# VHH binders against p0dx41, part 1

Every score and structure here is a prediction.

Target 1, 281 residues: p0dx41
Amino acid sequence: MASFIASDQDVKNFLTAPSMNDQEGIGFAYATDEAVLKALIPAPLKLMAPVVCGYVVHMGKPTFSAPYLEESLFALVSYKDKMMGAYPINLLLHGPGAESGVIAGREGAGIPKKLADDIELRRNDNSATATVERHGKTLLNVSWTAGELNDPSIMKQFAGQLALGKEAEMNSFFYKYDIDQHEDGTNHFSNVQLVATQLRSLADQVEPGNLSIQLESTDDDPFGELKVLKPLGAAWFHFDTSVMFNTLKLDEVDAATTMPKLLTGRYDRSFFNPKAATYII
Unless a header shows other numbers, all headers, positions and changes below count from the first letter of the chain; Kabat numbers aren't used for antibody chains.
F stands for the ipSAE by ESMFold2-Fast; E and O both for that by ESMFold2, at different seeds; each is averaged over both directions (binder to target, target to binder). V2 = 0.75 x the mean of E and O + 0.25 x the DockQ between their complexes.
[cut] marks letters that were taken out.

## First folded at step 1 (VHH)

Design a1 (framework vhh_5c3l_4)
Fold by ESMFold2-Fast, scan of step 1:
Structure a1 (fold): chain B 281 residues (1-281), chain A 126 residues (1-126)
Amino acid sequence: as target 1 above (281 residues)
Amino acid sequence: QVQLQESGGGLVQPGGSLRLSCAASGFTFSSYAMSWVRQAPGKGLEVVSDISSGGGSTTYADSVKGRFTISRDNAKNTLYLQMNSLKPEDTAVYYCAKDRSYYDLTGYRPHEYDYRGPGTQVTVSS
């Protein structure tokens, strides 16, 4: 019989590192305004290039949930000029496992996850499309067509990031924090920390191609702030395995300068202004 | 869970020196700012000094500036306070504290503490 008290085996299973196995979809990159992108990145992370990377993928066999679709826009950053990786600006999830993905990622890893109203990912032969819808807008519309990258000069950098048949390790940087309620009726941000989550992936398919991309904004998800100045390229990829295997606590950071850059990716406008809440009837 | 254990206090003459140590366990020491706070008899808590998680930034109360030095060894999970030119006014119980830096509606609060050790007594005799 089920119980509110987990068994010893259930606790052991819960503590097993999460894997997003059988992951496939469109990865892409485009050039954006350097000053805008740089301003979004909290110290001590440093922007490496005026490029937004992103993906729209299907998580076919996550170990913690039913399958789901996920979108992310992220920057390429460095920490202390030695550690490099992704800084996710947003993640939107949709599908049967999406709620579990949001809860696990936000609670356990400080990942800026929200639920989308819909995510579609479709491949037909040598072309694929993805759309992400939330709050009445198509926030992201991407297409991949197999062939040459939009900017062929970046092919060597692109190929180096996705090696076929070889395990690749990547860092993703997140900020974790506590929100403490106090007796005087106020909330406080505390223990604001930069962490690196390390990911080990095995790619068995990478197909470069041409990117088409369009962004729309809402106040809850201001994607249009990251303007598409130039598409750089896209790829269809498949990861056989993708495991989050290590978390490094790197730095404690100033809450006053950091927290303003973390909230929009995690909360909707109703958290800041109750009059901004809109009900779907 | 979180354990902080101070040592190095004692009786000293005015003008003397002491070095306090704090052994930390039960949390990732290198990820948290740390402080020394003190309480003199019949007085409230006073923040003496704080140090950032990596040791690159330090602050001192005006009462101790130029006399005390805070430092840390993240490889040994240990916080230190070097106290020079001690005065009778420095007589207090000294506590090692795990900082909770936070932001509220009244502004940033870098000197709040969620855990404190049992303390070590420093007495500067007349």
Scores: ipSAE 0.000, ipTM 0.115, lowest interface PAE 21.2, mean pLDDT 84

Design a10 (framework vhh_5c3l_4)
Fold by ESMFold2-Fast, scan of step 1:
Structure a10 (fold): chain B 281 residues (1-281), chain A 125 residues (1-125)
Amino acid sequence: as target 1 above (281 residues)
Amino acid sequence: QVQLQESGGGLVQPGGSLRLSCAASGFTFSSYTMSWVRQAPGKGLEVVSDISSGGGYTTYADSVKGRFTISRDNAKNTLYLQMNSLKPEDTAVYYCAKHQTWELLPSRGEYFQHRGPGTQVTVSS
């Protein structure tokens, strides 16, 4: 209906579990500087390996938006040596559904999403390329060629996440928080909490291959901080289904030590300049 | 060698329906964006619909949007076009087309690498 008051059925539909069905693209991994990567991980999460994982995918049939392209770089982390999963450092989205994806993910799930100026993903036979452009730079340029991994030792990581015909569950760790304006002229952080969002995916295609990867940096998206020391491998994959089925509240955390590690992935440098710009056009 | 073979065309009355099929062989079907392209007598090629390699992204020409549905079955290497509410202006030879590269937002049909021999659709009383 065209009304500012949603119907009971609209509210019910809004509350159904979101799915990113018909998801396909390039997944990859490379080795990076351990001290640098470790410093980016907020407590109480612990870095499991000096490896950056990533993907560039097309979300073909999301239940909450038109299709869109998405990029992420993430670390593999543990919580209390019991739960393991991904800690996304960044997510960039582009395409018809991208704006809806950014709004819903940031508001509802604490996901650090921004809009890219362009994301391209192309496959021809046994090769594929992806590029991610934002603010005048190609932040990521990745290629996959079917065949051997650069380093076969990472096959266990890909097998666990991309097991064919088997339902796989994975955790993604995010931080949720409130930002409140105060009468003293400042904003204050409150209710800073670690959550795990749980995904259940069914892969029907996985093709390992060789990774080539290049990163560029801007101050808004400092990808070059995550230096490529050694490409480990890539795969072309397709998930028939991928459902966000649960969220667990894990821990309340200290804002002063946590928030500095969350802001660059969520905001551009314009948010860190406290004086309002004056526009005279 | 790439082979594409269309079927399902025929004569139908205005308001009727047809389902076209395209059997593909000689390439990794599941890796390519596929299209339906048509050519009416004396006119150029028109891209009717595109579908991404995994089936998650589809596009339609404004002339057919809401009436035609493109789909694919990668297990059977088959592309489909369901055509409903057919109009006389839909009369054309319909071609199954393979793109030169897999792309999420393919441009126009002028860059197709391969096309099948076509199947004739005639909408007439």
Scores: ipSAE 0.000, ipTM 0.100, lowest interface PAE 21.8, mean pLDDT 84

Design a11 (framework vhh_5c3l_4)
Fold by ESMFold2-Fast, scan of step 1:
Structure a11 (fold): chain B 281 residues (1-281), chain A 126 residues (1-126)
Amino acid sequence: as target 1 above (281 residues)
Amino acid sequence: QVQLQESGGGLVQPGGSLRLSCAASGFTFGSYDMSWVRQAPGKGLEVVSDINSGGSRTTYADSVKGRFTISRDNAKNTLYLQMNSLKPEDTAVYYCARVSGYDSTGFYTPQEIDYRGPGTQVTVSS
């Protein structure tokens, strides 16, 4: 029977590399304001293009939880002109495995995860829709219709990341940090560091198509800051396997300049409003 | 200063073998996926083989599968292509190539080639 003391076998199982197998949904890209997007990217990462990428997916067989739905908006960035990859601005999770996904991702990998109130993903024949709801707003509403991208000139860039039948490796950049509380009750940031987490994925289905996208904002999740200037394209995809196989520690960074760009993606306004009334019942 | 230099090409009879080498310098070789690409006279470029940064995964074009073997030695900054059972249709200039993960405009595009060597000629004739 189970105990508060984990067995040696439980510890070994816990340390097994995490996988998000049987992952499917809508991936998309749209053009946004370069100055706005660039300002969100913490140094030493550099923005590669004035494009927001995103996805809404169902994680069918994660190794660490029950299934769940996940949304992300991310930028394409470089590190020292040698490493390229995604910089996630937000992630929202919903479904049976969502709480486990948030805990594991935040604690283990520095991933900016929150819980959504609802995520819906639906596919019919040659069309699919997804909606993400949190705190009374539909933050994201996307649709995919099979066919040509909105901008066919980006097909090479888009298709390269979702190449059918090829095992693809991708970097995702995250910032990890500690929060230390001093005797006066104030919290302080320490050990702020840039890491690259490497994923290895095998796509067995990729269907390009036309993107329609709408964003709404709340103060907790200001999606409207990432204005849709031009939809570029979408695809329905399925990854048979997706394994997180390596994490590289890249740089220690200055807390004062970095932390302002990390907090909104991880915490709600109640953490920042000293006038918020909270009641203990 | 990225530099790739191929060697080992030449004239060979059908059914023969050649081993190509590529000496890399000016970058962290073990951090990049590498490819061999070829161009026959009057034809476009063909990617014949890819190898990941650690050497654990390889791919081959259907035209060379079972006959060619790609390998790398990260300690020596060297990429290899072992070519067996050569056919006249394998006649081409062979280029060593670095895979950047982005295109020339800076867009992230996995598997894009950002640098090639000057090439080495392989001629298969009776």
Scores: ipSAE 0.000, ipTM 0.120, lowest interface PAE 19.7, mean pLDDT 85

Design a2 (framework vhh_5c3l_4)
Fold by ESMFold2-Fast, scan of step 1:
Structure a2 (fold): chain B 281 residues (1-281), chain A 125 residues (1-125)
Amino acid sequence: as target 1 above (281 residues)
Amino acid sequence: QVQLQESGGGLVQPGGSLRLSCAASGFTFSDYWMSWVRQAPGKGLEVVSDINTGGGSTTYADSVKGRFTISRDNAKNTLYLQMNSLKPEDTAVYYCAKGPYSSGWYRDLSAFDIRGPGTQVTVSS
């Protein structure tokens, strides 16, 4: 029943574990500038390799929204030389469920999500392409062709992350924070915390292949900062199930050194300058 | 379906020894970290030991270091816990748990899947 007061059953449904089931698309990796990538990683996380990983996927059966398309670029990081996982630098979403995905991810999990103007993902036999468009630019253009990775030497590492028919778990690291106003109306950051959320996925299709990748940059989404020095490989994959669970609060961190590295992935230039240009799409 | 079946528990005197076994099925055992987790009467769950996919890397809780040894036989899909110099405070139900896939390492109870009925270990006079 439509009411501003949720039913007990609605509250119970809201609190169920979020799943991104029937997830399909292109996963990829490329080598980038070590000093640039390392500088983007907030302490106490440590960069493990000068590699950007990414994906462009269709979420066919999210439990919290209608279907949507999602892009991410992320780094592989460690925490206290014990925990390893992904540190997402950006996520862009598009499609019927995208707005719900942005709201839920930002409010509930501290995930750096924005809306894209368009995301296309297409497969024909042994080839696939994906494009991500925002504010008049094609920020990301990737292609996958079934076969050998660009760098066959990384095949064991790559296959380990996307092993067919195997239940796999991975940590994703996020920073959560509060924004509060002082009496004069200025904002301040508080409770800036490093958290880890775990993801359990079951891949029922993984097809390695050759990666072609191009990045374009805007001030709102500076993808060009993560330069493509060498494509390493790609795969077409399908996850039958992918469940988020278990948020661990790891550390409270210094806002002054951490927040500059979080804002561009979450906000456009209009938040930093009241006179910034407004895009017409 | 993932199945874990513990055995080898029983009553033992302080200073005695027991060897626990866990038979695993329904998943590719050799691809996963494994652990032993215990629950003492009226207390919460405690991870006592972890072992990596190949058996070459192990960790132990401070309460059992030097007394317990974890091992695995991937050909038999079996996990073991050799318990020596047992103390009354080791009295608990012992569970084996499926840990993370081989690409991850961390000691968090929530990273482990406890499926079996456990095996009771009682250390008393």
Scores: ipSAE 0.000, ipTM 0.096, lowest interface PAE 22.1, mean pLDDT 84

Design a3 (framework vhh_5c3l_4)
Fold by ESMFold2-Fast, scan of step 1:
Structure a3 (fold): chain B 281 residues (1-281), chain A 127 residues (1-127)
Amino acid sequence: as target 1 above (281 residues)
Amino acid sequence: QVQLQESGGGLVQPGGSLRLSCAASGFTFSNYAMSWVRQAPGKGLEVVSDISGSGSSTTYADSVKGRFTISRDNAKNTLYLQMNSLKPEDTAVYYCARGRYTVTSYGSRTEYTFDYRGPGTQVTVSS
């Protein structure tokens, strides 16, 4: 029976590893300004290349929610020249399961998730488009056309990330932290830590193609800071399975130098300035 | 040139079964996701089921989940829909369609677009 006290079985179900099965959409990469991108990456992570990667996907069968659409822009980073993976700069979610996805990801995994006002993902034959709207702007507009990558010299590296018919593992690096309020009413950051969350995915469809991409900025989501210097390529992909199966605690980090790089991806300007207006209806 | 041709429709009584087939030609069939879409009299198009190019991933509309099974034979360039426990509400023209399409927009509007559809096959569930 439903109660404010969860059953033992509900608690066990809650603690099960989350999966985002039946996931499909556009993955892409473009070259950006090295100094700008490097400045966004908190130590001890190191930027590997002056490239922004991203995706716009539909999560068809998440275990924790109804279906939803998700966008991310991320950098490729290394940790101690030993581990490589993604550092997500942003995630925006929209659709029936989006609120659950934001809550679970922020509370459980330190993922920089916000709600978009709209996300559209359309595929017709050999072409696909995606748009992401938030606070009166189309922050991201991408298209994929099946065929050759914009830069065919990167095909080997690009294809390696989305291997067909084989389980692929990827690290995503996140920073987790607590916000503690002291008796004087001021908030303080504590327990700031770098973690690597590990995903295992099985791709059953990967179709390389040409990328077209446009970015717009708002103060809440300054996508234009990640300027498109050169489109590199895109792919339409489908993951039959994608499971977040492990999280490794890597480092405790200094709050003063780390936290300024985490807030914009997680909070809107109203958290920093009570007079900020983020959107109009 | 791209061609899709459905077969297997007909008249069936409630609780009965039908198997629809779609013969595809003019393209590399295994490279494309495929869908079954239907249109009941006086209603818009409903996406019933879709399947990935490899056949490893499938989706179903809530109205048919547990009753219908989509499958494909890439060696024969053929898409199938096994329809079990048919209901009068399943009465519609059924179209084979190339591609998949998911959209959400302001106001909860959803639109479906496919580049190719067959001419359709009529399924009538009636006593």
Scores: ipSAE 0.005, ipTM 0.235, lowest interface PAE 10.3, mean pLDDT 86

Design a4 (framework vhh_5c3l_4)
Fold by ESMFold2-Fast, scan of step 1:
Structure a4 (fold): chain B 281 residues (1-281), chain A 126 residues (1-126)
Amino acid sequence: as target 1 above (281 residues)
Amino acid sequence: QVQLQESGGGLVQPGGSLRLSCAASGFTFSRYGMSWVRQAPGKGLEVVSDISTGGGSTTYADSVKGRFTISRDNAKNTLYLQMNSLKPEDTAVYYCAKSLTYYYDTSGQPRGMDVRGPGTQVTVSS
């Protein structure tokens, strides 16, 4: 029987680098409204292009949980014109390992993770589909068909990020913060900070193709704010390994200007109105 | 015309080893994940091992972990199963299988087994 006191070996295992090995699914990109996307990016990060990137993947061998499915929409950003990488706007998880993934990502890395009600990912030969459902809506519906990208002119940028058979490194930018209570019970934000964490991934399969994408919105997950103006492309990919490493604390930032841009990706509307109706039970 | 042909089965004593092969033709082998599936006498089908398109990711049933190794040679369109420390309970017909459908859901497993070979008999007895 286990104890509330972890063994020395359990602590050592807990501190092992988190890896999302055997990861596969659909990656995609589409053009969106520049002013809308730019407004969502907290300073000091700068938007690089009016493009939303995303994925729906299956995590086959995470080191911290059973397998699970994950969706993300993210922007491409720069920091001080020296570091470039992804700024995740949302992540939704579903499946046997999803709860552990949410806990680990939110507590350890400041990642904006929530649970979806359902995520499906299917591939039939040279076509694949993925759907993400939450609170009565299909928030995301994507399809990939093997072949040319919707916009072949972006192939160089797309292929460079998914170099086949070579390790690729990418920065992901997150905001971490503490929530503490005053004596009267009201919350306040402290230690609001921009961090970067690196991912090192080895792709052993990358198949470009045509993207079809549809978004729906709820107040909890307003995907329709990131309107699809033009599909750019998709790929089916498989990462043999994908390891998180090297967390850098970059800047302490102003809570008043930053926190409004972080809450929707992490909390549902019931946090902003305690009398709000329950969506699911 | 999709074809899968297993070979390498036979009679072996407990603790022995066998290597199964599966020759694939009629499709782009390197594009598909592959599986080994077995059916023991008086039991249902059991997926014993799966391998990804590039060979970088593998899974094993708890009954065979540490004893069996799945591998593939995409240049030769061939799938392999190295079976070590064989037990009487490994006695089964072994099938090479491919799916045209990959389906990930809450189970975390690829689903859909569209094509399998005729099978090769493995008997572990003294």
Scores: ipSAE 0.013, ipTM 0.255, lowest interface PAE 8.1, mean pLDDT 86

Design a5 (framework vhh_5c3l_4)
Fold by ESMFold2-Fast, scan of step 1:
Structure a5 (fold): chain B 281 residues (1-281), chain A 124 residues (1-124)
Amino acid sequence: as target 1 above (281 residues)
Amino acid sequence: QVQLQESGGGLVQPGGSLRLSCAASGFTFSTYYMSWVRQAPGKGLEVVSDISSSGSYTTYADSVKGRFTISRDNAKNTLYLQMNSLKPEDTAVYYCATGLRFLEWSQPTEYDYRGPGTQVTVSS
């Protein structure tokens, strides 16, 4: 029987590096409006290309939870022209392990995670589809068909990230912050900082293909702001292992200019206006 | 500020070997992908080899595959390139750089170079 006091072994197990093993799904990229995407990226990160990358995956064997499905849209960014990597704009999770994934990611890593109402991912032979639903809208609808990328010239950009049979490493950039309740009844942001966490993945399956993609928006999840100007490509992939490790605190940043770019990915409109529309249970 | 200092170049005969070193400072070396890039006389920059932050992942240009080995010592903040079976076509100035090869639409000129590089000349 469990206790409110964790055992020494439980604490040791809790501190074991989290892995998202047996991960598979659709990865994709599309071109978007450069000015819009650039405006979403908080300084000191710099946008590298007017491209949104994304995925819809099933986490088959997470070390910290039951299996779950996850969606993300992210940008490719640089830090001080030296460090390059992914900047996640959103993550939505669904399934038996989803709540644990949201809690661990938000509390431990500053990852912008919310729960979706539904995520479906299905593969039939050489085709696959994924849909992401939240608050009455299908926010994302993607399909992959094995074959050529929509734009074959981008193949080399993805090949390095998805190198078969070899460990690939990349940076993911997140912003962490505290919300402090003050004695005068006001809340303040503090300790707003840019961090980089490394991701080490071992891909054992990568199948390039043609992308079809549609986005819808709600005020809580404004996916339509990241307009699809041109689909670039998709791939079905499987990672045997995927481990987040080695978090670096890179920079302290100005709360006033940074926080407006972080809140929509983490909170719904009810946090900004008590009279905003809410989800009906 | 990032500082990179290359060494180990020189004149060598075809079939010979050289070991290049790059001393890094001003950043957390162990967290960065590192590259060796070269510029032959009258030609543009060419990426020769990349290595991941831990050293677990390496890539090589087809022109050097099987002859060159990239490695790193994170405790010493040093990047290495072991060059075997050298050919006249390997004659170039060699630079160490920070960057990720899988962003291949990025230009090699976007890499961070320090000092003049190290000259490798393969000639009889």
Scores: ipSAE 0.000, ipTM 0.159, lowest interface PAE 12.7, mean pLDDT 83

Design a6 (framework vhh_5c3l_4)
Fold by ESMFold2-Fast, scan of step 1:
Structure a6 (fold): chain B 281 residues (1-281), chain A 124 residues (1-124)
Amino acid sequence: as target 1 above (281 residues)
Amino acid sequence: QVQLQESGGGLVQPGGSLRLSCAASGFTFDDYAMSWVRQAPGKGLEVVSDISWSGGSTTYADSVKGRFTISRDNAKNTLYLQMNSLKPEDTAVYYCAKGDYGSGTYYKLPEDYRGPGTQVTVSS
């Protein structure tokens, strides 16, 4: 039987880098309003392009949980014009391993993870669809059809990022913080920090194709703020391995200007106004 | 390896009934959601029904609601589709498909996650 006191071997196992192996699904990109997207990116990160990237994937063999499905919308950003990578705006998880994925990601890496009510991912021959549902809305509906990207001019650049059979590394930028509860009944933010965590992935399948995408909003998950102005493309991909490793602490940042841009991706309206969550009552 | 084998198709008159079966092997059947998918002549694939790992949750395409019933027998590793009030529009090859671990509706068709199919023809 297990104990509340972990064994030395359990502690060693806990400290190994988490892997999201046997990961497959739809990756996509679309053009959005530059001013809107730029406003969502906390300083000192800088938006690189008026493009939202995203994925809906199945994590077949995570090392820390049972399998689960995950959705993300993210921006491409730079730090001090030298370090480039992804800034995730949201992540929604669903399935048997989803709760473990949320806990591990939020506690260990500052990742803006929530639970979805449902995520569906279906591939039929050379077409695939995915939907993400939360709090009575289909927040995301995407499809991929094998063939040309919506914008064929970006095909060579797109293919280069997901080179088949090559190990690729990407930075993901996250903000970590503490919430300190004070004797006067107020909470305070402290230790607000920008970090970069690297992701190392090995793609063994990449199939470019045409993207169709629809977004809906709720107050808890305002996806419609990231309007689809132009679909750019999609791909069905499979990663044999995908490992999070090497966290770098980059900067301490001002809580007052940063925290407003972090809360919606991590908390629902019930944290700000409990009466807004009448659908739960 | 995942193996799915459909049976129970055939020729039936409009208004008739058929029951399709899918025998599953090569995975722990009761850990996965399952689906029935069809392809009519000259049409693309259509998901007609899904069932959760436990059988507690089911969904149906609008085209078959009220007429088709999906069910499963986890002790026998078998998925069923009861098709009532069949219409000529239901003529298709029907495929059994494996979903993700637990509930949910992840699956990949036609290769690793569906069987070879069974033909249903509705005609007078």
Scores: ipSAE 0.000, ipTM 0.230, lowest interface PAE 13.8, mean pLDDT 84

Design a7 (framework vhh_5c3l_4)
Fold by ESMFold2-Fast, scan of step 1:
Structure a7 (fold): chain B 281 residues (1-281), chain A 125 residues (1-125)
Amino acid sequence: as target 1 above (281 residues)
Amino acid sequence: QVQLQESGGGLVQPGGSLRLSCAASGFTFSSYEMSWVRQAPGKGLEVVSDISRSGGSTTYADSVKGRFTISRDNAKNTLYLQMNSLKPEDTAVYYCARDLGIAVAGTHPWYMDVRGPGTQVTVSS
């Protein structure tokens, strides 16, 4: 029987590298306003391109939970002109494993995860759609249609070729921090740090296609700030394995300049103003 | 000031060999996956080969597999394409390209950011 005291084996199992295996869905990219996107990226990370990337995926066999659906919007960034990778702006999760995914990601890896009210991902032959709903709005509505990318340039030649059957490693950059409470009840941020967590993925399916995308905004999730200026393309993909491993501590950073860029992706407006909290019962 | 500059193209007879080079400057070369892309007369662009940041992983188009070899020297900021057993169908402008790969929870959409001006390869008798 289970106990409030975990066994030595349970502790060892808990500390194994998390994997998001049997992952599939829509990945996409669109051009956005460079100044707006650049302003969202905390130093010392640098924006590499005026492009928002994203996905809506089903995690079929996560090692830490039941299956769940996940959405993310992220930027392409570099660190000290040596490391490159993704900087996630948001992640929204829904489904049976979603609560475990939020807890594990926020507590263990500093990932900006929240629960969505609903995520739907649907595929029919040569087309797929995904919607993400939270707090009365459809924040994201994307579709993929098999075929050519929206951008007729050289990008269409890489879709489905460079990732298929090839193990790929990339960095994901996150900021980790502590919130400490003083005896008078006030809180402060401490140990604010930039980390890079590496992802190792093996794709067995990548199908390029045309992207259609619509964003809506709420104060809790201001997706409309990342305006769609030009859809670039989408792909339907499947990963056999995707393992999060090797977290590197890169930099201690200033809380005053960094924390304002981290809070909206992690907390709702009720954390800042109790009178802003409204929920459907 | 990101720049890619190809060299080593020219005229060659069928069955011959050429080695293309690409000199990279203005960015950290070792942090990027690189590709060779070609455009034959009257045709669209074709990805010929790509190489990982370390050089440990390579891929090739079926049309060139077994004949072409991609490699890189990160100390010299240089990308290479060794082309053997050349065919008339290999006649094209060859471009060196910098790839921007993205992986968050396993996604790998590709965005090509920079391409060189190209070097002409002509295979004829």
Scores: ipSAE 0.012, ipTM 0.263, lowest interface PAE 9.2, mean pLDDT 83

